# Designs tried in a protein design chat: VH-VL binders against q9h9l3. Part 282

Target 1, 176 residues: q9h9l3
Amino acid sequence: PRKMVAIDCEMVGTGPKGHVSSLARCSIVNYNGDVLYDEYILPPCHIVDYRTRWSGIRKQHMVNATPFKIARGQILKILTGKIVVGHAIHNDFKALQYFHPKSLTRDTSHIPPLNRKADCPENATMSLKHLTKKLLNRDIQVGKSGHSSVEDAQATMELYKLVEVEWEEHLARNPP
Below, E stands for the ipSAE of ESMFold2; O stands for the ipSAE of OpenDDE; V2 stands for 0.75 times the mean of E and O plus 0.25 times the DockQ between their complexes.

## First folded at step 16 (VH-VL)

Design y85 (framework fv_fezakinumab; at its last look DockQ between E and O 0.76; V2 from the best seeds 0.80)
Fold by ESMFold2, look of step 16:
Structure y85 (fold): chain C 176 residues (1-176), chain A 123 residues (1-123), chain B 111 residues (1-111)
Amino acid sequence: as target 1 above (176 residues)
Amino acid sequence: QVQLVQSGAEVKKPGASVKVSCKASGYTFTSYYMHWVRQAPGQGLEWVGWINPHTGFEFYAQKFRGRVTMTRDTSISTAYMELSRLRSDDTAVYYCARSGTYYYDSGPRFDPWGRGTLVTVSS
Amino acid sequence: QAVLTQPPSVSGAPGQRVTISCTGSSSDIGLGYDVHWYQQLPGTAPKLLIYDNSNRPSGVPDRFSGSKSGTSASLAITGLQAEDEADYYCQSYDSSLEGWVFGGGTQLTVL
């Protein structure tokens, strides 16, 4: 079977009025939750809004951050050929400027069996914080200093494991 | 209407460089990737590379690394491809083509294409 | 050689059905990347015909259809018409080459 990893990214604002989301941190964990990658990343264009309240990114993080081109190469090498789990994961792929195969993508914000396990409507979009509290009895994204992409990637992997057998069987019968 | 208008045909000698332009209209130029694809006479399509017009980030097919440079000017919504140290087997029609940056907005497919720019390399 | 393999030519009479195969490898189609198809009429630029394996853009008639299975994809054209005489290219992404890749093209002749 293919190996599985989970990814989470933090974004800063670039472009006019800081409205474009650009990659500034990426964390990848393996099936057991061990950190395979965790780097601050320097976007290829000027940062307008660090979005620190949510991203946790500050100016000092960018001083020695890995340039986007180098970081992207490192990240894509890890993701290639693997099942990649994330929450609202297509935003992470957009920030990486990368299209991962749909059949190798798992999005915990969009899995009906996971919603059923949480006693939520099957087609509702549920936050990572809510699912993690309800199904893992853990509080994530606590405090006012922004999200941790390592914490979020680890939580995402644990959530997927709760439905992995059922959902992988479903996808085998219903290829995307 | 989304439209890609390319610069006119070029005739070059071996060893020279050529710069082809592609002017976009009818959409937000910086929200989509721009690709370059070439087609030698009587032959198939060959992907050259892409640029993200928002950031200027580019990525090239391995065959062209070291000889191709892709740039853009966002003030006139124009992408450029420059190919250096030309040789006779670079004779081809060079197309620009747009792709999305996100599966839920155009995705990785090429639509539309420019009409192409013929570059002829001969002595 | 093209990364994706297509037959060099296919032919059919008006009204008939033809198929064009597109075969890749475990690093492209077989890895799960979608296949897109382009029609190139003589002397013109390619035009998007099918995307994401089986979807038709607006203006493409439903007699054009696509499918994907394993390492291969197929374009089917039913009710063949003279105007369908063109070159057809499949396209995907290949992780080993880190790039967009095309088939070698198939010349369709309408008899």
Scores: ipSAE 0.767, ipTM 0.905, lowest interface PAE 1.3, mean pLDDT 93
Fold by OpenDDE, look of step 16:
Structure y85 (fold): chain C 176 residues (1-176), chain A 123 residues (1-123), chain B 111 residues (1-111)
Amino acid sequence: as target 1 above (176 residues)
Amino acid sequence: QVQLVQSGAEVKKPGASVKVSCKASGYTFTSYYMHWVRQAPGQGLEWVGWINPHTGFEFYAQKFRGRVTMTRDTSISTAYMELSRLRSDDTAVYYCARSGTYYYDSGPRFDPWGRGTLVTVSS
Amino acid sequence: QAVLTQPPSVSGAPGQRVTISCTGSSSDIGLGYDVHWYQQLPGTAPKLLIYDNSNRPSGVPDRFSGSKSGTSASLAITGLQAEDEADYYCQSYDSSLEGWVFGGGTQLTVL
């Protein structure tokens, strides 16, 4: 059986006016929520906007951060061959500038049974924060210190586990 | 109309360098990856590498690492591939090709392709 | 040299059905990565023919079809026409190489 991992990334702003979203932290947890990877990552370009209020990233975190290309290699080794669970995961993969097989990807922001369980419209895009509160009765992303990518990855995995059986059966009948 | 216009044919000596350009039009240059693929005469397609014009990130096939450099100028929507220390077996048509940044936009399929640039390396 | 394996050549008469196989490995097609197909007419640049295993871009006739199973993919051409004479390449992503890979190409001759 394939192993499952959940991923969450934090991005900072680089390039002109900080409009380029660059990976600055990546967290990966296993099926049980154990942290497999959690590193600050140094973008290849100068950081213009740390986006701290959302990302939680500060300048001090970049002092010993892992260079992007090195981190990318480490992360890809972890993800390869696994079912990767994430929320709005296209943003994470885009930040990694990486393509994971669609058949091995699970995006909790696009799982109708999950929304249904949360009494939300099945085709709506709900936030991780909302789903976590509704289905796990847990508050995440609280305060003004920014997100915790580990916390978010763990929440994402827990949410997926709620609908894993149903969704995997659906995907087996309807492969992407 | 989406177009990729490449620079003209090049003739080089062994040991020299060549820089091929690919000017994009008809779409947002920074929203898609740019790939380079070459084809030796009578041979198949060989992926050289790719660049993200938005971030500047580039990645090369193992075979070309140390000899190839991919860059871009976003102000003129142009991608460049420079190959150094040229050898006779580098003689090929070099193509630029566009792909999406993720599956939701256009994914890793290459479309469209430039018309190719013939690079001839001969003593 | 090519990571994906294709037959060097196939042939068929007009109106016939031909298939081109593309065999990968556990690090590309077998890992779950999609396969794309390209048609290259003589003296021209490759053109996207099939994407994501079985989808046709606009302008590609429905007599072209693609499929994938296990570590292999296949391109089928029905109602073969003279203008189909070309080279065909499959393409996928190889995780071990962290890059895109092509098949060796198949030359299709219309008899």
Scores: ipSAE 0.867, ipTM 0.934, lowest interface PAE 0.6, mean pLDDT 95
ESMFold2 (binder alone), look of step 16: mean pLDDT 92; pTM 0.939

Design y86 (framework fv_fezakinumab; at its last look DockQ between E and O 0.79; V2 from the best seeds 0.80)
Fold by ESMFold2, look of step 16:
Structure y86 (fold): chain C 176 residues (1-176), chain A 123 residues (1-123), chain B 111 residues (1-111)
Amino acid sequence: as target 1 above (176 residues)
Amino acid sequence: QVQLVQSGAEVKKPGASVKVSCKASGYTFTSYYMHWVRQAPGQGLEWVGWINPYSGFEFYAQKFRGRVTMTRDTSISTAYMELSRLRSDDTAVYYCARSGTYYYDSGPRFDPWGRGTLVTVSS
Amino acid sequence: QAVLTQPPSVSGAPGQRVTISCTGSSSDIGLGYDVHWYQQLPGTAPKLLIYDNSNRPSGVPDRFSGSKSGTSASLAITGLQAEDEADYYCQSYDSSLEGWVFGGGTQLTVL
């Protein structure tokens, strides 16, 4: 039986005009919300836009950040063989430059039963902030100081737990 | 019209190095990964490694670490693979192949492939 | 030795159905990684034939199909034609090797 973790990443802007997203923080929590990994990560490209309002990343965080290649190796070892839960999670895998098995991937931005519990259209893409407020009665990503990837990963795991039994049974009947 | 055009055949002596090129056209070079795969005469396919042309980040199969270097020049949309300390068993056709970076765009499949570059290592 | 196991050869008469198996392990196909198939005609580069287990790229005839179950995958070719004579390779990702892996290849002969 596979264990389950939740992941959230924060990105900074690299490339022309800072439009390319590059990994600068990653947090992983276990099923109970305990932090398994939480590191600031130095992208292999020059940072053009820290995107601090959204990312919470400032240049101070990069001073002792773990280089991307090392951090990627650490993160992938944690993810291997596990069910990985995230919100818009394919962006996180793209930033890690890794393709996790579809059958082991859970994306809280695309779970119809979860949207239904939140009184949202079942096929809509809902934000983490919105779902967390409606279903957990919590405000996350508050203010202009940026998101916390630990907070976001924990919220993502709690949201998945609300539909876990139903959704795991659905996926067993309908393998991706 | 997505194309990968590779450099011509090379003949090398054992102990030398070879650098093969792969020029991409018909797509945004920095938006996709580039892989290298080799095929010895009469044998199957063997993955060598990949590079992200945007950042220059590379990852090599364990067998080739220490002997292979993958680079690129984004100004001419060209990827390179250099293999050093050549041996006779490095004789193979070396292919470049493109993959996506994102499941919602191309994904991990190899499409297209270059036509290959024959590298012959003989004394 | 190839990481994924394929039969070295298969044969079929024109119009028949043939299948090519691809068997992996618990660290690749069995861990849930997708399987892709490539056709290599004599003297040419491999060409994508099937991706993500069962999807056909544009331009690949629907007589080619793929499936995956457990630690194994299968490529099926119906309505076999002389032009299908080629080598066929399966491919996946292996977590223990930390990389893309291929089958040893299957030479298809049309009788």
Scores: ipSAE 0.776, ipTM 0.907, lowest interface PAE 1.3, mean pLDDT 93
Fold by OpenDDE, look of step 16:
Structure y86 (fold): chain C 176 residues (1-176), chain A 123 residues (1-123), chain B 111 residues (1-111)
Amino acid sequence: as target 1 above (176 residues)
Amino acid sequence: QVQLVQSGAEVKKPGASVKVSCKASGYTFTSYYMHWVRQAPGQGLEWVGWINPYSGFEFYAQKFRGRVTMTRDTSISTAYMELSRLRSDDTAVYYCARSGTYYYDSGPRFDPWGRGTLVTVSS
Amino acid sequence: QAVLTQPPSVSGAPGQRVTISCTGSSSDIGLGYDVHWYQQLPGTAPKLLIYDNSNRPSGVPDRFSGSKSGTSASLAITGLQAEDEADYYCQSYDSSLEGWVFGGGTQLTVL
């Protein structure tokens, strides 16, 4: 059986006016929620906007941050060959400037059975926070200190586990 | 219309450097990766590397690391590939090609391609 | 040199069906990465023919079809026409190389 991991990334703003989203933290957890990876990452360009209120990233976190190319290599080694679970995961992969096989990708923001279980429209894009509250009765992304990528990754994995059997069966019948 | 316009043919001596340009038009330059692929005469396609014009991130095939440098100028929507310490076996047509940056949008298919730039390395 | 393996040449008569195979490994096609196909007419740049295993870009005739299974992919051309004479390349992503890889190319001759 192929192993599953969940990923969540935090981004900061780089480039002109900070409009470029650059990876600044990445967290990866296994099926049980154990942290496999959690590092601050230094973008290759100057950070214009830390986006702290959302990202939780501060200037001091970048002092000993892992250079992007090194971090990317480490992360890719973890993800390779695994089923990767994430929420709106295209953003994470974009930030990593990485392509994962579609057949090995699970995006909890696009799983109709998950939305159905949460009494949401099946084709709607629901937030991780909302689904976590509704289905796990847990509050995440609370406060003004920014998100915890570890917390978000763990929540994402737990949400997926709720519909894993049904969804995997669906995918087996309808491969991407 | 999406177009990739490449610079003209180059003739170089062994040991020299060559810099090929690829000007993009008809689309948002920073929304797509730019790849470089070469083809030696009568041979197949060989991937050289790619650059993300948005972030500036570049990655090269192992074979070319240390000799190739990919850059871009977003102000003129132009990508560059520079290959140094040229050898005779670097003689090839060099193509730039566009691919998507979004996993669920376009992925790593190459479309379109430039018309290619012939680089000839000879003594 | 090429990571993906293609037959060097195939041939067919007009109206016939031909297939071009593309064999990868457990680190590319076998890992689940999609396969794309390109057509290169003599003296021209490659052109996207099939993407994501089996999809056709606009303008590509439905005579062209692609499939993938296991560690291999296949391009099928039905109703072969003279203008189909070209080189065909498969492409995928190799996780071990962290880069894109091409097949060695297949020269299609229309008899």
Scores: ipSAE 0.836, ipTM 0.922, lowest interface PAE 0.6, mean pLDDT 94
ESMFold2 (binder alone), look of step 16: mean pLDDT 91; pTM 0.937

Design y87 (framework fv_fezakinumab; at its last look DockQ between E and O 0.93; V2 from the best seeds 0.00; counts 0 for: pae E 2.3 > 2)
Fold by OpenDDE, look of step 18:
Structure y87 (fold): chain C 176 residues (1-176), chain A 123 residues (1-123), chain B 111 residues (1-111)
Amino acid sequence: as target 1 above (176 residues)
Amino acid sequence: QVQLVQSGAEVKKPGASVKVSCKASGYTFTSYYMHWVRQAPGQGLEWVGWINPYTSFEFYAQKFRGRVTMTRDTSISTAYMELSRLRSDDTAVYYCARSGTYYYDSGPRFDPWGRGTLVTVSS
Amino acid sequence: QAVLTQPPSVSGAPGQRVTISCTGSSSDIGLGYDVHWYQQLPGTAPKLLIYDNSNRPSGVPDRFSGSKSGTSASLAITGLQAEDEADYYCQSYDSSLEGWVFGGGTQLTVL
């Protein structure tokens, strides 16, 4: 079986009026929650909105941030060939401007058994924060300092572990 | 309807540069990636590179790095591919083609294609 | 030169079934990336024929079908018609190259 990693990215606003979501931090953890990658990333364009209350990104984090193209290369090397777990992971991959094989992607925001376990509608899109609280009895994304991508990646992995067996069997019978 | 209108045929000498344009219409230009693919006479398709018109991020096939530059002008929904230091084996029809930014948005399939721009490099 | 391997040519009589194979590697099709197929009529630009292994865009007849297994994909054409005479290309993404790759193309001749 392929190795599994979880990813979470934080984005800042660039471009006109800060409407462009640019990768500013990426965290990748392994199956055990060990951090494999955690870097601040410098967007190629001027940052208009740090979106700090959500992203946790501040100006000082960009001082020694890794240039996007370099970071992208590093991240892709880690992800290639792995089963990648994330929450609303399409946003992460889009920010990376990257395509991961669908068959190797696990989005915890779209796993009916996970929602069922959390007493949520199976086809609803639930937040990572809600699922984590409900199923892991853990509070994430608290405070005013913004999100921790490491914490979110770890939570995402833990959530997936709860339904891994069932979901992997389902996917085996119903490949995307 | 979605259309990609490319610039006209070019004739260049070896060592020169060529810049081909691709004007998009019928869709949100910045919501899709733009790819460039070329086809030498009687040969197959060869991917040159892609650009995200929204972020201006570009990535080129290794073969073309250092010689190709992809840009865009969002104000006129136009993508550009410039190839420098042209040689005879660069003679080809160059196509622009649209793809989605992720699987839920058309994914990495190329649709539609421009009609192509013939670039002839000859001494 | 092409990363994906296709037979250079195939032929069939009208009404027959033909198949075009597309063989990749562990870094593209074998890694799980989807395969797309394009039809290129003589003197025209390629046209999307099959996407995501087996889906047909609007306007593509159901006599065209695609499949993928392991490191290879296949395009099948049933009820072959004269208008099907064209070049066919498979496409996927190669992780090692970090780019899209095409097959060498297959020329289909209708006898």
Scores: ipSAE 0.898, ipTM 0.941, lowest interface PAE 0.5, mean pLDDT 95
Fold by ESMFold2, look of step 16:
Structure y87 (fold): chain C 176 residues (1-176), chain A 123 residues (1-123), chain B 111 residues (1-111)
Amino acid sequence: as target 1 above (176 residues)
Amino acid sequence: QVQLVQSGAEVKKPGASVKVSCKASGYTFTSYYMHWVRQAPGQGLEWVGWINPYTSFEFYAQKFRGRVTMTRDTSISTAYMELSRLRSDDTAVYYCARSGTYYYDSGPRFDPWGRGTLVTVSS
Amino acid sequence: QAVLTQPPSVSGAPGQRVTISCTGSSSDIGLGYDVHWYQQLPGTAPKLLIYDNSNRPSGVPDRFSGSKSGTSASLAITGLQAEDEADYYCQSYDSSLEGWVFGGGTQLTVL
């Protein structure tokens, strides 16, 4: 069977008033939640806003961070040919400047069976934090020190597993 | 409304360099990727590479690495492609083309295209 | 030498139907990457005709249609008109080459 990974990225603010999102950390886990990749990444643009409250990124993380071009190459080598699971995953691919095949992409923010299990409207966009609390009885993204992209990637994989059989069958019948 | 206006034809000698320009109008230049595609006389389309005008991040097709440089000037919404160490088989029309940055907005399709810039390498 | 394979030429009479094939590999179309089609009229730049396998941009008549299956894609043109005489290119992304790739082009002649 085709291998599956989950990805999560953390962004910092670049551009005017720090409103543009640039990749500053990426974590990838396998089906069992083992970490395959976890690196701080130096954006090619000046960082205006570290967004530390949400991103967990601080100035010291950037001192020895992997330059974006090198990190992108490493990440894409891992993603190529795999089913990639993420939450609002289009933001992660946009930050990587990469188009992954739609048929190999799984977005836990837009899976109707997953929302149904959480007693949420099937077409609503639900946050990772809320789905994880309701379906896995775990709190993630706790406090003001920022998100952990490793923790978030692991939670995303566990959420997908709850609907994997049903959703894979659905996609086989309804190719994107 | 959305337009890509390219620089005029160029004639170059082997070993020289050429820098072609592509001026964008009718959209936010830094919100979309710019691609370069060439077409030798009587031949098909060949992708050269792309640039993100916001970050200047660039990626080139393997065949052109080491000879091509893509840049931009955001103050005049203009992308550039420079090809060095020109050979007679670099004679082609060079097109710029716009793509989106993710699937939900324009995606990877090329729309619009510039009208092309003929580069002739001879003599 | 083109990455995607198209027939070099096809022809049909006015009012008839033609198809243009586009065959890739397991590293491009077969890996799930979408196919886009461009029409290039004589002396002009390419123009987007079909995107994401089967979608028509505004202004493209519904007699143009596209599909994808396995490692191949197909462009169908029904009700052929003289103005359809052009070159047609398919395009996708190839993961092994790490880049956008085109078919070799198909010259459509309307008899």
Scores: ipSAE 0.751, ipTM 0.901, lowest interface PAE 1.4, mean pLDDT 92
ESMFold2 (binder alone), look of step 16: mean pLDDT 91; pTM 0.936
OpenDDE, look of step 16: ipSAE 0.881; ipTM 0.934
ESMFold2, look of step 18: ipSAE 0.568; ipTM 0.843
ESMFold2 (binder alone), look of step 18: mean pLDDT 91; pTM 0.936

Design y88 (framework fv_fezakinumab; at its last look DockQ between E and O 0.84; V2 from the best seeds 0.79)
Fold by OpenDDE, look of step 16:
Structure y88 (fold): chain C 176 residues (1-176), chain A 123 residues (1-123), chain B 111 residues (1-111)
Amino acid sequence: as target 1 above (176 residues)
Amino acid sequence: QVQLVQSGAEVKKPGASVKVSCKASGYTFTSYYMHWVRQAPGQGLEWVGWINPYTGFEYYAQKFRGRVTMTRDTSISTAYMELSRLRSDDTAVYYCARSGTYYYDSGPRFDPWGRGTLVTVSS
Amino acid sequence: QAVLTQPPSVSGAPGQRVTISCTGSSSDIGLGYDVHWYQQLPGTAPKLLIYDNSNRPSGVPDRFSGSKSGTSASLAITGLQAEDEADYYCQSYDSSLEGWVFGGGTQLTVL
């Protein structure tokens, strides 16, 4: 069986008015929640907006940050061939400027059985914070210091594990 | 209508450099990746690299690293591919082609293509 | 040389069915990456024919169909017409090369 990992990324604003979302931190955990990767990443362009209140990224984190191209290579090596779990994961992959096979992607923001378990509309897009609270009785993304990508990745993996059997069976019958 | 208009044919000597342009219209230039693909006479398609016009990120096939440089000018929706230290086997039609940034848009399929730019390298 | 393997040529008579195979590896098609197909008429630029294994862009006749299984993909053309004479290329992504890859191309001749 293929190994499974969960990913969560934090982005900062670059480009005109900081509207470009550039990767500034990436965290990857295995099936058990062990951290496989957690690095601050230096965007190739000047950072206009650290988005600290959400990203948790500060200027000091960029001092010894790993250059984007190097980090991207490291991350891709970890993800290649694995089932990758994430929440609204298209944002992470877009930030990585990377394409992962659809058949090996699991987006917890688009899993109807997960929403059903949380007493939410099956076709609604629920936040990671909400699902984590409802299904794991855990508070994440609290405070004003920004998100923890490790915490979010771990939560995402735990959420997926709740519906893994059912969803994998569904996907086997209905491949993307 | 989405269009990719490429610069005209080039004739170069070995060792020289060539810079091909690709002007995009009919869509938001920065919302799609721009790829470069070449085709030697009577041969198949060969991927050279891609650039994200929004971020400026570029990535090249291993074969061309150190010789190719992809850039863009967002103010005129134009992508550029420069190939240096030209040799005879670089003679080819060079195409620019658009793709999406993720599966929710046009994804990694190439559409549309420019009409191509013939680059001839000869002594 | 090409990462994806295609037969160099196929031929058929008008009205017949022809298939073009595209064989990859465990690092591209076999890894789960989608396959796209392009048609290149003589003297023209390639044109997207099939995307995401089996989808047809607007304007492409339903005579063209694509499929994918394991490490291989296939393009099928039914009701072959003279205008179908062209070169056909499959495309995917190779994780080992970290780049997009094409098949060697197949020349289709309509007899």
Scores: ipSAE 0.865, ipTM 0.929, lowest interface PAE 0.6, mean pLDDT 95
Fold by ESMFold2, look of step 16:
Structure y88 (fold): chain C 176 residues (1-176), chain A 123 residues (1-123), chain B 111 residues (1-111)
Amino acid sequence: as target 1 above (176 residues)
Amino acid sequence: QVQLVQSGAEVKKPGASVKVSCKASGYTFTSYYMHWVRQAPGQGLEWVGWINPYTGFEYYAQKFRGRVTMTRDTSISTAYMELSRLRSDDTAVYYCARSGTYYYDSGPRFDPWGRGTLVTVSS
Amino acid sequence: QAVLTQPPSVSGAPGQRVTISCTGSSSDIGLGYDVHWYQQLPGTAPKLLIYDNSNRPSGVPDRFSGSKSGTSASLAITGLQAEDEADYYCQSYDSSLEGWVFGGGTQLTVL
């Protein structure tokens, strides 16, 4: 039986006008919500825009951050062979410069049964904050200091559990 | 049209180094990964490694670590592969090939390929 | 010593169907990584033929098809034509090697 983890990442802006998203924090939790990994990560490029309002990343976090190449190796070792749950998870894998098997990937922003439970359009891309409020009666990403990737990864795992049986059966019948 | 144009054939002696270039056109060079793949005469394809042209992050197949260096110059949309301490069994055609950075934009498949650069290592 | 195993050669007469197998392990195809196929005509660079197991890029005839099951993948060519004579390579990702991996190649001969 495959183990399951949830991942959430925070990005900062690099490149011209800060338009490129680069990994600056990654959190991974197990099925029970226990933290397996939570590190600030130093991008290999100059940070143009910390995006602090949303990312929660400040210059002080980068002082002792793990360099990207080292952090990527640590993270991929945890993800290998596991079902990985995330929200808009393609952004997380792109920031890691990594392709996880589609059959082992679960994206809570694209699960029709989850949207239906939240009384949202089946094919809409719904925010994590909205789904968590609607289905778990919890406010995440509260305040003006940015998101917590630990909190977000934990919420993502809880959301997936609401549809896990149905969605795992669906994917077994309909491989990506 | 997306194209990858590689430098010309090289003849080298054992112990020397070679640097092969791959100039990209028809797309945003820094938005895709660049891979290097080699093929010895009459043999199959062998992955050498990749580079992210935006960050300069590189990853090499274990066989080539310590001898290969991948770089790029974003101002001229050109990727480079340098192989040092050449041996006779490094004689091969060296291809560059593009891949996407995530599944929703080209994904991990190699498309297009350069025409290849023959490197001959002979005493 | 290719990571993925392909038959060294296959042959068929014009109009017939041939298949080319690609067998991996639990750390690559068996772990769920997709398979891509490349055609290499004599004296040319490889060209993408099939991606993500079964998808055809624009310009590839529908007589080429791909599938994957378990630790193996298969390329099928129906209505075989003389122009299909080429080398064919499968490709995937292997987690234990932490890299992209190819099959040894299959030489297709049209009789």
Scores: ipSAE 0.691, ipTM 0.880, lowest interface PAE 1.7, mean pLDDT 92
ESMFold2 (binder alone), look of step 16: mean pLDDT 91; pTM 0.937

